# Designs tried in a protein design chat: VHH binders against FERM and PDZ domain-containing protein 2 (FRMPD2). Part 9

Target 1, 301 residues: FERM and PDZ domain-containing protein 2 (FRMPD2), of Homo sapiens (Human) (q68dx3r342to642)
Amino acid sequence: RDLCVVLLNGQHLEVKCDVESTVGAVFNAVTSFANLEELTYFGLAYMKSKEFFFLDSETRLCKIAPEGWREQPQKTSMNTFTLFLRIKFFVSHYGLLQHSLTRHQFYLQLRKDILEERLYCNEEILLQLGVLALQAEFGNYPKEQVESKPYFHVEDYIPASLIERMTALRVQVEVSEMHRLSSALWGEDAELKFLRVTQQLPEYGVLVHQVFSEKRRPEEEMALGICAKGVIVYEVKNNSRIAMLRFQWRETGKISTYQKKFTITSSVTGKKHTFVTDSAKTSKYLLDLCSAQHGFNAQMG
Short names: E, the ipSAE of ESMFold2; O, the ipSAE of ESMFold2 at other seeds; V2, 0.75 times the mean of E and O plus 0.25 times the DockQ between their complexes.

## First folded at step 1 (VHH)

Design m9 (framework vhh_7mjh_2)
Fold by ESMFold2-Fast, scan of step 1:
Structure m9 (fold): chain B 301 residues (1-301), chain A 121 residues (1-121)
Amino acid sequence: as target 1 above (301 residues)
Amino acid sequence: EVQLVESGGGLVQPGGSLRLSCAASGFTFSDYYMSWVRQAPGKGLEWIGRIYTSGSTSYNPSLKSLVTISRDNSKNTLYLQMNSLRAEDTATYYCARGPTDVYYVEGMDVWGQGTTVTVSS
């Protein structure tokens, strides 16, 4: 049976497996192929409604596969089974990573998250990150550049929403001028500067999931951000996320679930904050993700 | 010696307009990105905007509709035009020289001494 795993460099791996294969077996095959040594930071995830859900190594693929995958190994049907190799645990500084390939994977993920608008930041930082990516991938500004000749595609470096707001020509001019003046960083050093810049962003390393107000109003869409530092409660309006509350792990009392409800208790105020998810499975997943992130934070401290 | 000197600050009524200038000396002004930053009394530094060597500009979204940054390379001078001033715009305004890849206020390498703008009736 066929399984597609999408890598951070954009490569799609066809992994051969059977109905009894585990997520852990696929993870080991994929990370071995990618030549990764620091496996602690990575996981396999499936995507549902634009959100990534990380899978436990002991899970059998047949438990999470699309309907019909067990019975029929079809390659060109709606029965396509796709997983993603993603970073699940984000270090506060790239210097904590031992291997250059691990740092490169962090660069690729953050670069992709910026372009796909999963990680947001202001216009100036988006332009700086685009220039750093040009330095990393293209190298120094070409000495004999003809002013009217483009040497890169803006959509490969800048998010579509910013290109639409600024216009493609203006983005090209701004990025090209920044690149012309930026000759201090090159290759791997430019990637490390990109990591340093992104690691200072408020949404760096935050895994975001849609939730709803306990009052069950469809208009009151919210999101929970779960990361190494704790939990963030977002108000979602017009596809924009606004942080309303931040709970550091030391400020969290008890996190519990019941049916479709996810509850976090503030150890500071004693108040219980309850959110509604689409299923009991999602609520349990959020609880498990919180436990995993808290454990990671304790291990890295 | 590298220097930046701001001027044009003063008392302005709410709703008024004001243009600040920054005179640069000791370096090739046309080769550098230039920024405006402000600091209200008792508050931290707030970035206003930046102008590139091309003349293109980038602004703090909270201030974008209220300010315009421009430069005159023949006079080695940076400008900040402010319109529809409010009491909350009362601050010391600084011009600063940043390296090409500096986004942080703390990362700027040359600062002027500042010019004070007071918005009051």
Scores: ipSAE 0.000, ipTM 0.129, lowest interface PAE 19.8, mean pLDDT 82

## First folded at step 2 (VHH)

Design e3a (from e3 with S57R E100F Y103E; framework vhh_etentamig_d1; at its last look DockQ between E and O 0.01; V2 from the best seeds 0.00; counts 0 for: pae E 22.8 > 2, placed apart)
Fold by ESMFold2 at other seeds, look of step 2:
Structure e3a (fold): chain B 301 residues (1-301), chain A 123 residues (1-123)
Amino acid sequence: as target 1 above (301 residues)
Amino acid sequence: EVQLLESGGGLVQPGGSLRLSCAASGFTFSSYGMSWVRQAPGKGPEWVSGISYSGGRTYYADSVKGRFTISRDNSKNTLYLQMNSLRAEDTAVYYCARGFTYEIDSEGAFDIRGQGTLVTVSS
């Protein structure tokens, strides 16, 4: 039996396993292949509706595989079993990471999340991050280039929504000029500065999941952001999210689930906030994710 | 060999204006992006503004946007900073520097060579 694991560097690994293999076995094989040593920050996830859902190491692959995977190697594209190596726990400062390869993985995921618009920031910061990614790959501006000629594809460094607002030509010109004028940085040094900038963003390390308001306004789309610091409640309109409420863990008395409902009770006010998910499974997952993030926060101090 | 000479500082009242200059020599000025960096008493360096080698792009710290204007004259090897609507918190020694960076806490990204010019805003 085959499954594909997508690494943060873009590699697609084909992993050979039997039907009784666990997520943990695949995780160990993949992280060994990738030479990762600081494993506590990582997990394997599947993607559903552009959201990542992390798997427990004890989960058997046959319980989560697409229909038909159990019986034969690859039947159709619908039966392809794909998992993702992702960062589940985000440190507050990159200096807590002991190995350069671990910091590189944080850089790769944050860069991808910026480009795929999972992590939002303003236009000026998006341009800065694009330039830092160019510096990580190319170093300083190539001096023998004709200033007006492109040497990079803008879509590899700047999110599509910003390209639409500015036009590709304007983006290319502005990023190139900023790159030419930037200090001498290369490789890991540019990546560290990328990490420094992203660590200051309000949504740094926030795992966002779609939810809905309770019966009062069932058509209203919302989201929960779950991170080391607590839970953020968003209202979603026009593909844009606005933070409405924030709960630090010390302000959170109880988190509970019932069927599709997920409820946070404030320890300060006693007020209950209830959200509807697409399934009881999703509600339980969010509770478990909150528990895991709360535990990680306690370990960081 | 590289020389950067700042001038134009002085004492001004709040709401006043000053124009700083930086005379460059010992290198091809038109090939370098330039910055202004300031250091208030007892504080670390703070990047203020930057300008591309051609003058086609300008950048400002949030604390000075709308009040300060950076410019250059490549034919005179001179960098300028027009400071309007000055406030007490603008009091600092101002340096010009070769290079341009968004990195707030990296002093190595600024090539400061002069003694700077003192701006004092008396409130």
Scores: ipSAE 0.000, ipTM 0.095, lowest interface PAE 22.0, mean pLDDT 81
Fold by ESMFold2, look of step 2:
Structure e3a (fold): chain B 301 residues (1-301), chain A 123 residues (1-123)
Amino acid sequence: as target 1 above (301 residues)
Amino acid sequence: EVQLLESGGGLVQPGGSLRLSCAASGFTFSSYGMSWVRQAPGKGPEWVSGISYSGGRTYYADSVKGRFTISRDNSKNTLYLQMNSLRAEDTAVYYCARGFTYEIDSEGAFDIRGQGTLVTVSS
């Protein structure tokens, strides 16, 4: 019985496990393989509908594995079991991270989240981040490069939505020119600047999950952003999200669930805000995630 | 591994007192609000009491208010429930849980990790 774990560097790690293996056992094996020491920030997650859901360490793999995983000798999409090593808890400043390898993991995830449009920012910042990623990988602009010929694929550094707005040709030229004119940075120094820029973004460290309105049109798409600072309520239109409400933890009197419903009660106004999720399991997960993020925030005092 | 180990239950006459303890390990205890939850035989879980991460705020179900006192010692990673003026309807298995208030409405609504401690109130 084989489990695939996707690391933040893109590596697919095959992990052999038995029927009684837990998520914690896999986490320990994977983090040991990756030589990670600051483990508090990380977790194993599964992906559903482009969203990551973190697993508790005591959860047995057989309880979350796809149908047929333990019985079938060959893999299909139904019996392929894939987990992701992800950052669950985001520090407010990268300087709180003690080891360079931990900062590198933060860089890798934030870069991937930018490219996959899980973390949004404006065009100027997107271009800046693309150049910083080029500097992290290549250092200075290659002097032997013919300026009109690309030395990189734009889709590896710039999100698809910006490429569509600017065209691939314009993105290629702009990023190349910015890289050519950039100050000399390479490796970790460029990654630290990347972290410095991303940690200032409004959605830095925000774990976003789809929900629906109870009180408005029942099929209106919304999202909850859960982070160390609290909960953000988004309205989702045209594949973009707009923050409608923000609850700091001190402003949150109670969080409760009932079946598919997730309810936040404001301690300031007493008003209840109820959302519909796709399942009771998702509602419970969101409650647990709020508790975990609230606890992390208390530690970051 | 997150562990919550309940103790201090037993057989008590009506009007008597007991003090329950919950030893916590495997997580940063001082960062979590905590609760006591009880389950009588054949019934669903019932939230009893909750306490904030610092111990500065406490919460009680109406059925136990004035009789039960929740407390915590963050230096010992221990949660307590002082139960006074016990009644027959308090008979249940008592669990500690992470989080200080949760509506009981779904499978896994409480973050219960231990086997609980039995409190029996009878003559």
Scores: ipSAE 0.000, ipTM 0.101, lowest interface PAE 22.8, mean pLDDT 82
ESMFold2 (binder alone), look of step 2: mean pLDDT 82; pTM 0.833

Design k1a (from k1 with G56R T102I; framework vhh_8k46_1; at its last look DockQ between E and O 0.01; V2 from the best seeds 0.00; counts 0 for: pae E 21.0 > 2, unsure alone 64.2 < 65, placed apart)
Fold by ESMFold2, look of step 2:
Structure k1a (fold): chain B 301 residues (1-301), chain A 123 residues (1-123)
Amino acid sequence: as target 1 above (301 residues)
Amino acid sequence: AVQLQASGGGFVQPGGSLRLSCAASGRTFSSYAMGWFRQAPGKEREFVSAISWSGRSTYYADSVKGRFTISRDNSKNTVYLQMNSLRAEDTATYYCAADSGIEYEVTYGYDYWGQGTQVTVSS
C-alpha cells in the first residue's frame, strides 16, 4: 500500500507500507531518504481546511487513511493518501541548527508559509523577503536568458494578497528594482538572511488553528497561535487576524479540554478563556501541541 | 477482535470510593487508547475519562476532574478508573471503550465497547 509524502522542496515521495505501519515508520523512511539528521524539529502532518495537524509517531496509518486504503490488496487504481513533512518546532536563532540542510528546510517552510499566508508581515518585509528569495535562486543579476524581460513570476515570491493590493505590475517593478540594487548575496547566504528577517517577526514559529468564541455566536471566528513562547489569541475578520491576548508559558496557569472546548487559565488574572473547536479530537490536539511547544521552549533555555 | 469486560461497580455512600477495572483480551491492547463513559437512565452516554495507549496523556470530564483517576497496566491488559469523593450524580452504568485511532481523540472513533458495570451512589 502506498502513501504520498510531500517534502518541503515540493518533492512528492511514494512510500510503501502495510496496513499496520505507523506514522513513525514513515517518518523514519522519509527523513532518511531526505538525508536529514536533526530530526527533532520535524514531524509528519495531515492537512485539514488549510491547517496542518501533526501526528504522533505511534499513530497507525490505517486510522487516518482515506476510505478504502486499508482494504485494498495490491492496488490497481490510485487512491491518494497524502502526508506532509513539516517543521513543528522553530528554533529562536538559526545558529542553533547544526547542519546546512536543516537551515535550508527552515528556509523552505518559512518561504512557503509566507507565500501561502500562514505567516503574516507588513508589505515592506514581504517585498524584502521576495527579493531575498530571488537572490537565493538567481544571485544579484538576472541570468543571461532573462535579461530582456521579467525573469520571475511574482506569485512565486510575493503572496497573492499583496499582489492584489499593489497589482502584479507594480510588484514586478518594485521587486525588480530592489533586486537590481541589492548587494552581492546568493544561495545559502541569502537564505540565512531570509531566516534572520523572519525570526524577528511576531508570528515566527506560530502554529495557527481556527477556533470559535464560546460567547457571542456566530460573530466571532477566532484563532489560536501556539508556539514555543506561548499562546496567542486572535480575532478573525475578513481573512485577517488581530492578536487580542498573548500568554507566555509563565503567564499560563492551566490548559484544559473538555469535549469540543479548549480552556486557558491565566496565572496573572485567574480568568478562564474558553474556545470551541470543531471536535473533541481538535481540542485534545491543541492541548498536546501546547504541551509539546512548552517542552521545546524549556529545552532552548 | 478485542473484548472488554468492566467490573468493580457497586453501591457506595456519598463521599465513598470505588475502583473500576476494564480487562481486555488480545495482544493489541497496548496499541489502543482507552476510555470510560457513563450513561444514567434517560440520559445520553457521556465521556468520563481517557488515557493514551502509552499512558502518557490522560483526560477527564470537568464533572469528575480531581476526583477520578484513570490509569493502565499494559502488562496486564487492564485499565482502571479510581473514583473518589463519589456523588449521587455519578450514579450510572460505566462502560469502557478502546480506540485504535489517534490516541488524543476523546469521543470519536472508539471501536470496541465493553459491557457496562453499575455504579450507584446513594445514602
Scores: ipSAE 0.000, ipTM 0.105, lowest interface PAE 21.0, mean pLDDT 81
Fold by ESMFold2 at other seeds, look of step 2:
Structure k1a (fold): chain B 301 residues (1-301), chain A 123 residues (1-123)
Amino acid sequence: as target 1 above (301 residues)
Amino acid sequence: AVQLQASGGGFVQPGGSLRLSCAASGRTFSSYAMGWFRQAPGKEREFVSAISWSGRSTYYADSVKGRFTISRDNSKNTVYLQMNSLRAEDTATYYCAADSGIEYEVTYGYDYWGQGTQVTVSS
């Protein structure tokens, strides 16, 4: 009966619903609570294996709820039903966003995706983004800094993998020094610069999902990145992914599925690229996601 | 945009070695995954090798695995392809490419392409 929705600002919103409630009904309640007006960019998703899967508005909650939720309303902590309010469609330029609250949501998600390493970039950019987030929250470097008492926790601004490579002490010193030397940005102005930097990243707006090669054993991991521009094929090695192929939508002649297989055909060369997913449901989801992203791209021009 | 200049091609006998270089312009080189492709006359362009932006991850086509090594030097904005144990089948024009993710004119999964350098393996 109770559903938890995690908002991008970190709030856990408890939503009351009945067994016949749809995802759309929850989405409307959550976005109304959050005062969001530009709703087309957002969706509700569930998390599976650290990947987000977006839900259609007509989907009934009972079809996706954990076991016991339908029969045992409330008071069961092990029957927690959690969804996430996430951005599904990323604009090419933040200037297309009409409301400051919408731009703030983009900032929040991109910051979280950087920290949780769903959006990768090099060390120089990671440090720059950390400083921009500090500026958004604190403005200029504190004038009366007590050096024996850090004014921020590095884990809130810099991804764990970089902290491990540089050490927490070195990250603290480097980020503090960069903050001290930075221009006077505060609040939304710093957030907008954060957005400008991230929108230029190769993986900006890319929704990444694990797949496998059709012609190799399952131990050779790959990934598909699906975004407004098209599809990116990655090989994955040591938890690091590298783009091998990119298909713009105009270069994509056909996308099809059969059972666990997902196939992209180039309209330029006629070459077919086939990938294996964990289920027929996942294959269909990826096809539908491609269709949605392609449609969004047409709206942006 | 980034401009790519491939060099280091030439004539070599079977079993020989050659090192290709691809120099890139711009301060964003360290943010790009880089790849090598090749195309023989009358054939499709094919993937040879790729390297992640950090240099930690490398990928090779089965036909070159164990013989070719890709590397990068981000301080010099350059990616290299060390080609050992060369065979007649390796004869092609070799192209380097960069993946930026912000260009709408992407071909074969990479946004930027160099002009290429000829590698000829013959007795």
Scores: ipSAE 0.000, ipTM 0.135, lowest interface PAE 19.4, mean pLDDT 81
ESMFold2 (binder alone), look of step 2: mean pLDDT 78; pTM 0.790

## First folded at step 3 (VHH)

Design a10 (framework vhh_etentamig_d1; at its last look DockQ between E and O 0.01; V2 from the best seeds 0.00; counts 0 for: pae E 21.1 > 2, placed apart)
Fold by ESMFold2-Fast, scan of step 3:
Structure a10 (fold): chain B 301 residues (1-301), chain A 124 residues (1-124)
Amino acid sequence: as target 1 above (301 residues)
Amino acid sequence: EVQLLESGGGLVQPGGSLRLSCAASGFTFSSYGMSWVRQAPGKGPEWVSGISYSGGSTYYADSVKGRFTISRDNSKNTLYLQMNSLRAEDTAVYYCARGETYYIDSSGTYFDYRGQGTLVTVSS
């Protein structure tokens, strides 16, 4: 049988496997192909409703595969089995990463998350990050550049929402001007500056999942952000997230699930905060993700 | 009413092994995660281990990781704790608790237990 794994550089890797193959076997094959040495930070995930769900190494592929994959091990299937290699655990500072390729993977992930609007920040920082990406990929502003001719596509460096607010022309002009006035950082040095800037953002390393309020209010859309430091509760308004509550692990007594309910108990107030997910499986996944993130934080602190 | 009855405790020498059981009744056992919590003489309660409703996920306090194994048999409504390489510091009354819960605070402050517990004494 065959499945596709999407790498952070955009490459699609076809992995040969059988009905008894595990997620862990695929992970080992993929990370070996990508020449990754620091595996602790990475995981394989599937995407559902624009959200990534990380898979346990012991999970058999046939248990998560699309309908028909187990019965018909065909590479040219009409329904493709797709997984993603993503960063699951985010270090607070890139200096903790020992291999340059690992730092490059963090750069690719954060660049993609900014562009796909998974990582939020203000307009000024978005423009700065776009310029740093230009420095990393093209080097210094090209001296032979004709001022009126574009040398890059704005949609490859700036998120669509900002382009819509500013207009494509204004973004192109401002980014080009900032690039011309920027420092002589390029290649890996520009990537490291990009990492430094993103690692200072409140939203850095936060894995976000949709939840609903247990309270009987008009249909409220909320989100939970789970990261190395704890859990963030977001209110979702007009496709943007506003942080309402932050629970650091030291401020959290326990996390419990029952069916579609996910509950956080504060160790500061003793109060229970309950959220509703789309399924018991999702609630259990959030509990497991919290456990994994807390364990990572304890190991790295 | 929820009833949890712990058993299997006893006196064992350092380095020894012991298996605890918890018989559950009064609720649909297979729908709930379960936990083990212990309380040493003169100390507060300490969360030890947790297991999901299906048994597919297990969690352990750092003090017991690698030595203890939590498991369950949903057909028998029974929770187990296999304790290996026991140390004097493991001496405590062990309680089982209902709930699919991950305890961040290892002091045991946020657990809920229903039974009288089972005493485990590790001494030479």
Scores: ipSAE 0.426, ipTM 0.783, lowest interface PAE 1.3, mean pLDDT 85
Fold by ESMFold2 at other seeds, look of step 4:
Structure a10 (fold): chain B 301 residues (1-301), chain A 124 residues (1-124)
Amino acid sequence: as target 1 above (301 residues)
Amino acid sequence: EVQLLESGGGLVQPGGSLRLSCAASGFTFSSYGMSWVRQAPGKGPEWVSGISYSGGSTYYADSVKGRFTISRDNSKNTLYLQMNSLRAEDTAVYYCARGETYYIDSSGTYFDYRGQGTLVTVSS
């Protein structure tokens, strides 16, 4: 049996496994292939509705595979089974990462999250990050460049929403000018600066999941941001989210689930905040994710 | 039996361009996704780019994104790699492989390639 694992560098890795194999077996094969040594930050996830859901290592692949994967040969990708190697736990400072390859993986995911608009920041920072990614790949501004001719595709460095607001031409010119005026950075040095900028962002390391309000009519779209520091409650409108409430772990008295409901009880006020998810499985997942992030926070000190 | 014949390598200066070709035989080319893999002297193989069986989807390693373009002509059983803005770090033997991604299994086989490769040298 085959499944596809998408790596952070964009590579699609075909992994042969038994239908009785676990997620952990696939994870070990993939991380060994990628020569990753600092494994505690990573996990395998599946994508549902543009959101990543991490899998436990003991989960059997047959429990999560699409229909027909168990019964069908994998000669043609009928009912493709795809997982993603993602960072689940984000360190507070990239200096805590011992290996350059690990820092490179953090760079790759943060860059992708910026481009795919899972991680938000203001326009000036978006342009700065785009230039840093350009420097990481190309180094200094090319001296043989004809002015105004593109040497890069704007979509590879700048999120679509900013391109729409500024126009592709203006983005091209602005990024090119910023690149021309930038100091000499290349490769890993540019990636480290990218990491430095992104780790200061309010949503750095925050895993965002859609939920809905229990008590509003009609039900308002909301989101929960789950990270090492705690839980953030967002109100979502027009593809924009605003942090409405934040719980540090020590301010969280209880997290509980019942069917599609996920409830946070404040230890400070005793107040309960209940959210509706798409399934009991999602509610349980969010509880488990909170537990995992809380445990990671304790280990980080 | 399956055969893949790479060509188009050579010596170029940094910033230059090359186009690699891979002639395929012994299998139904249009039924397989394909990849380019490179191996620098003394290093292990590195996946560079992949393309779906129809050519409708393409994939690139970050190290070559924006500089390399993979393509295929199913009527000629040929895979191509257009390499622009070449750097010294791109120096390697380039192989084409069946599969649009890196292939691994429990036996430790990582790529399904058969050819001798084509040498690309980027040097001042």
Scores: ipSAE 0.000, ipTM 0.220, lowest interface PAE 19.1, mean pLDDT 82
Fold by ESMFold2, look of step 4:
Structure a10 (fold): chain B 301 residues (1-301), chain A 124 residues (1-124)
Amino acid sequence: as target 1 above (301 residues)
Amino acid sequence: EVQLLESGGGLVQPGGSLRLSCAASGFTFSSYGMSWVRQAPGKGPEWVSGISYSGGSTYYADSVKGRFTISRDNSKNTLYLQMNSLRAEDTAVYYCARGETYYIDSSGTYFDYRGQGTLVTVSS
């Protein structure tokens, strides 16, 4: 049986496995193919409702596969079971990464997260990041300076929401002008500057998941940001999120779940903060994600 | 390049007040939350206070709640800390830093950048 793994460079790998294969087996095959050596930062995830959910290495593929995947031995289907190679654990500084290929993967994911609007920043930074991505691919502004022939598609470098606010024409002109006036950066040097800018963003390394308020009816949309430093609580309005509370990891702090409910007990205030998820499985996942991020933070000490 | 320049420290009597400033440059100040961190002689860094990018949310360590007030002026790219009712235990070098995250240990985890600091000495 076959599944597709989407790599951060856009490559789609077909992985052959049997019904008893685990996520770990697929992960090992994929990372070996990609020549990745620093594996602790990466994981395999599935996508649900535009959110990524990381899988444990022991999980059997049949437990997460779409309907009919295990029951179709004679039939081939390239697009029915898809996983994603993603970064789960974000270092505080890219210099902690030992291999350039690992830093390149961080660049690829952060660029994708910016374009897909999973990582927010203001207009000035978005334009700067777009120019840095152009420099990584093209280097200097093209020697042929024909104003009527654009050399890039704006949607490959600038998020759709900014294109809508500025118009595609204005984005093209401004990014081109910024690129023309920029210093000569190319390839890895431009990627490292991209990483430097993004690692300074408030939401760098934050894994965001939708939740709902327990106390307001109808339940008001919120989000939890889970990262190495702790948990961030967001209010969400019109696909825009605002940080309301922050919880650092502490040995005395408690996180618990009950069915669809996820509860954080603050060791500072003594207050319980309860959120509603779409399923008991999601509540358990968020608890496990908190545990994993807490463990990563302790190892970084 | 990111630059943070703290000022406003000095010698003050217990019960007195000081206002610290942090001039920021080299980044879009209004897109980042900011913090104050202090380091007393012989101790590790201690997070003091944080403020969201807009100034809509402020956070304080228990040791300074009710005495210190964090604020920002995004039009001047400046972060402030109003320090009232100062105590001898507040004696430290005070740093501004990007980010609203609590400081977890002395490794500097998740405090992106700090200035050179400004010394506050509280004594008779």
Scores: ipSAE 0.000, ipTM 0.105, lowest interface PAE 21.1, mean pLDDT 80
ESMFold2 (binder alone), look of step 4: mean pLDDT 79; pTM 0.803

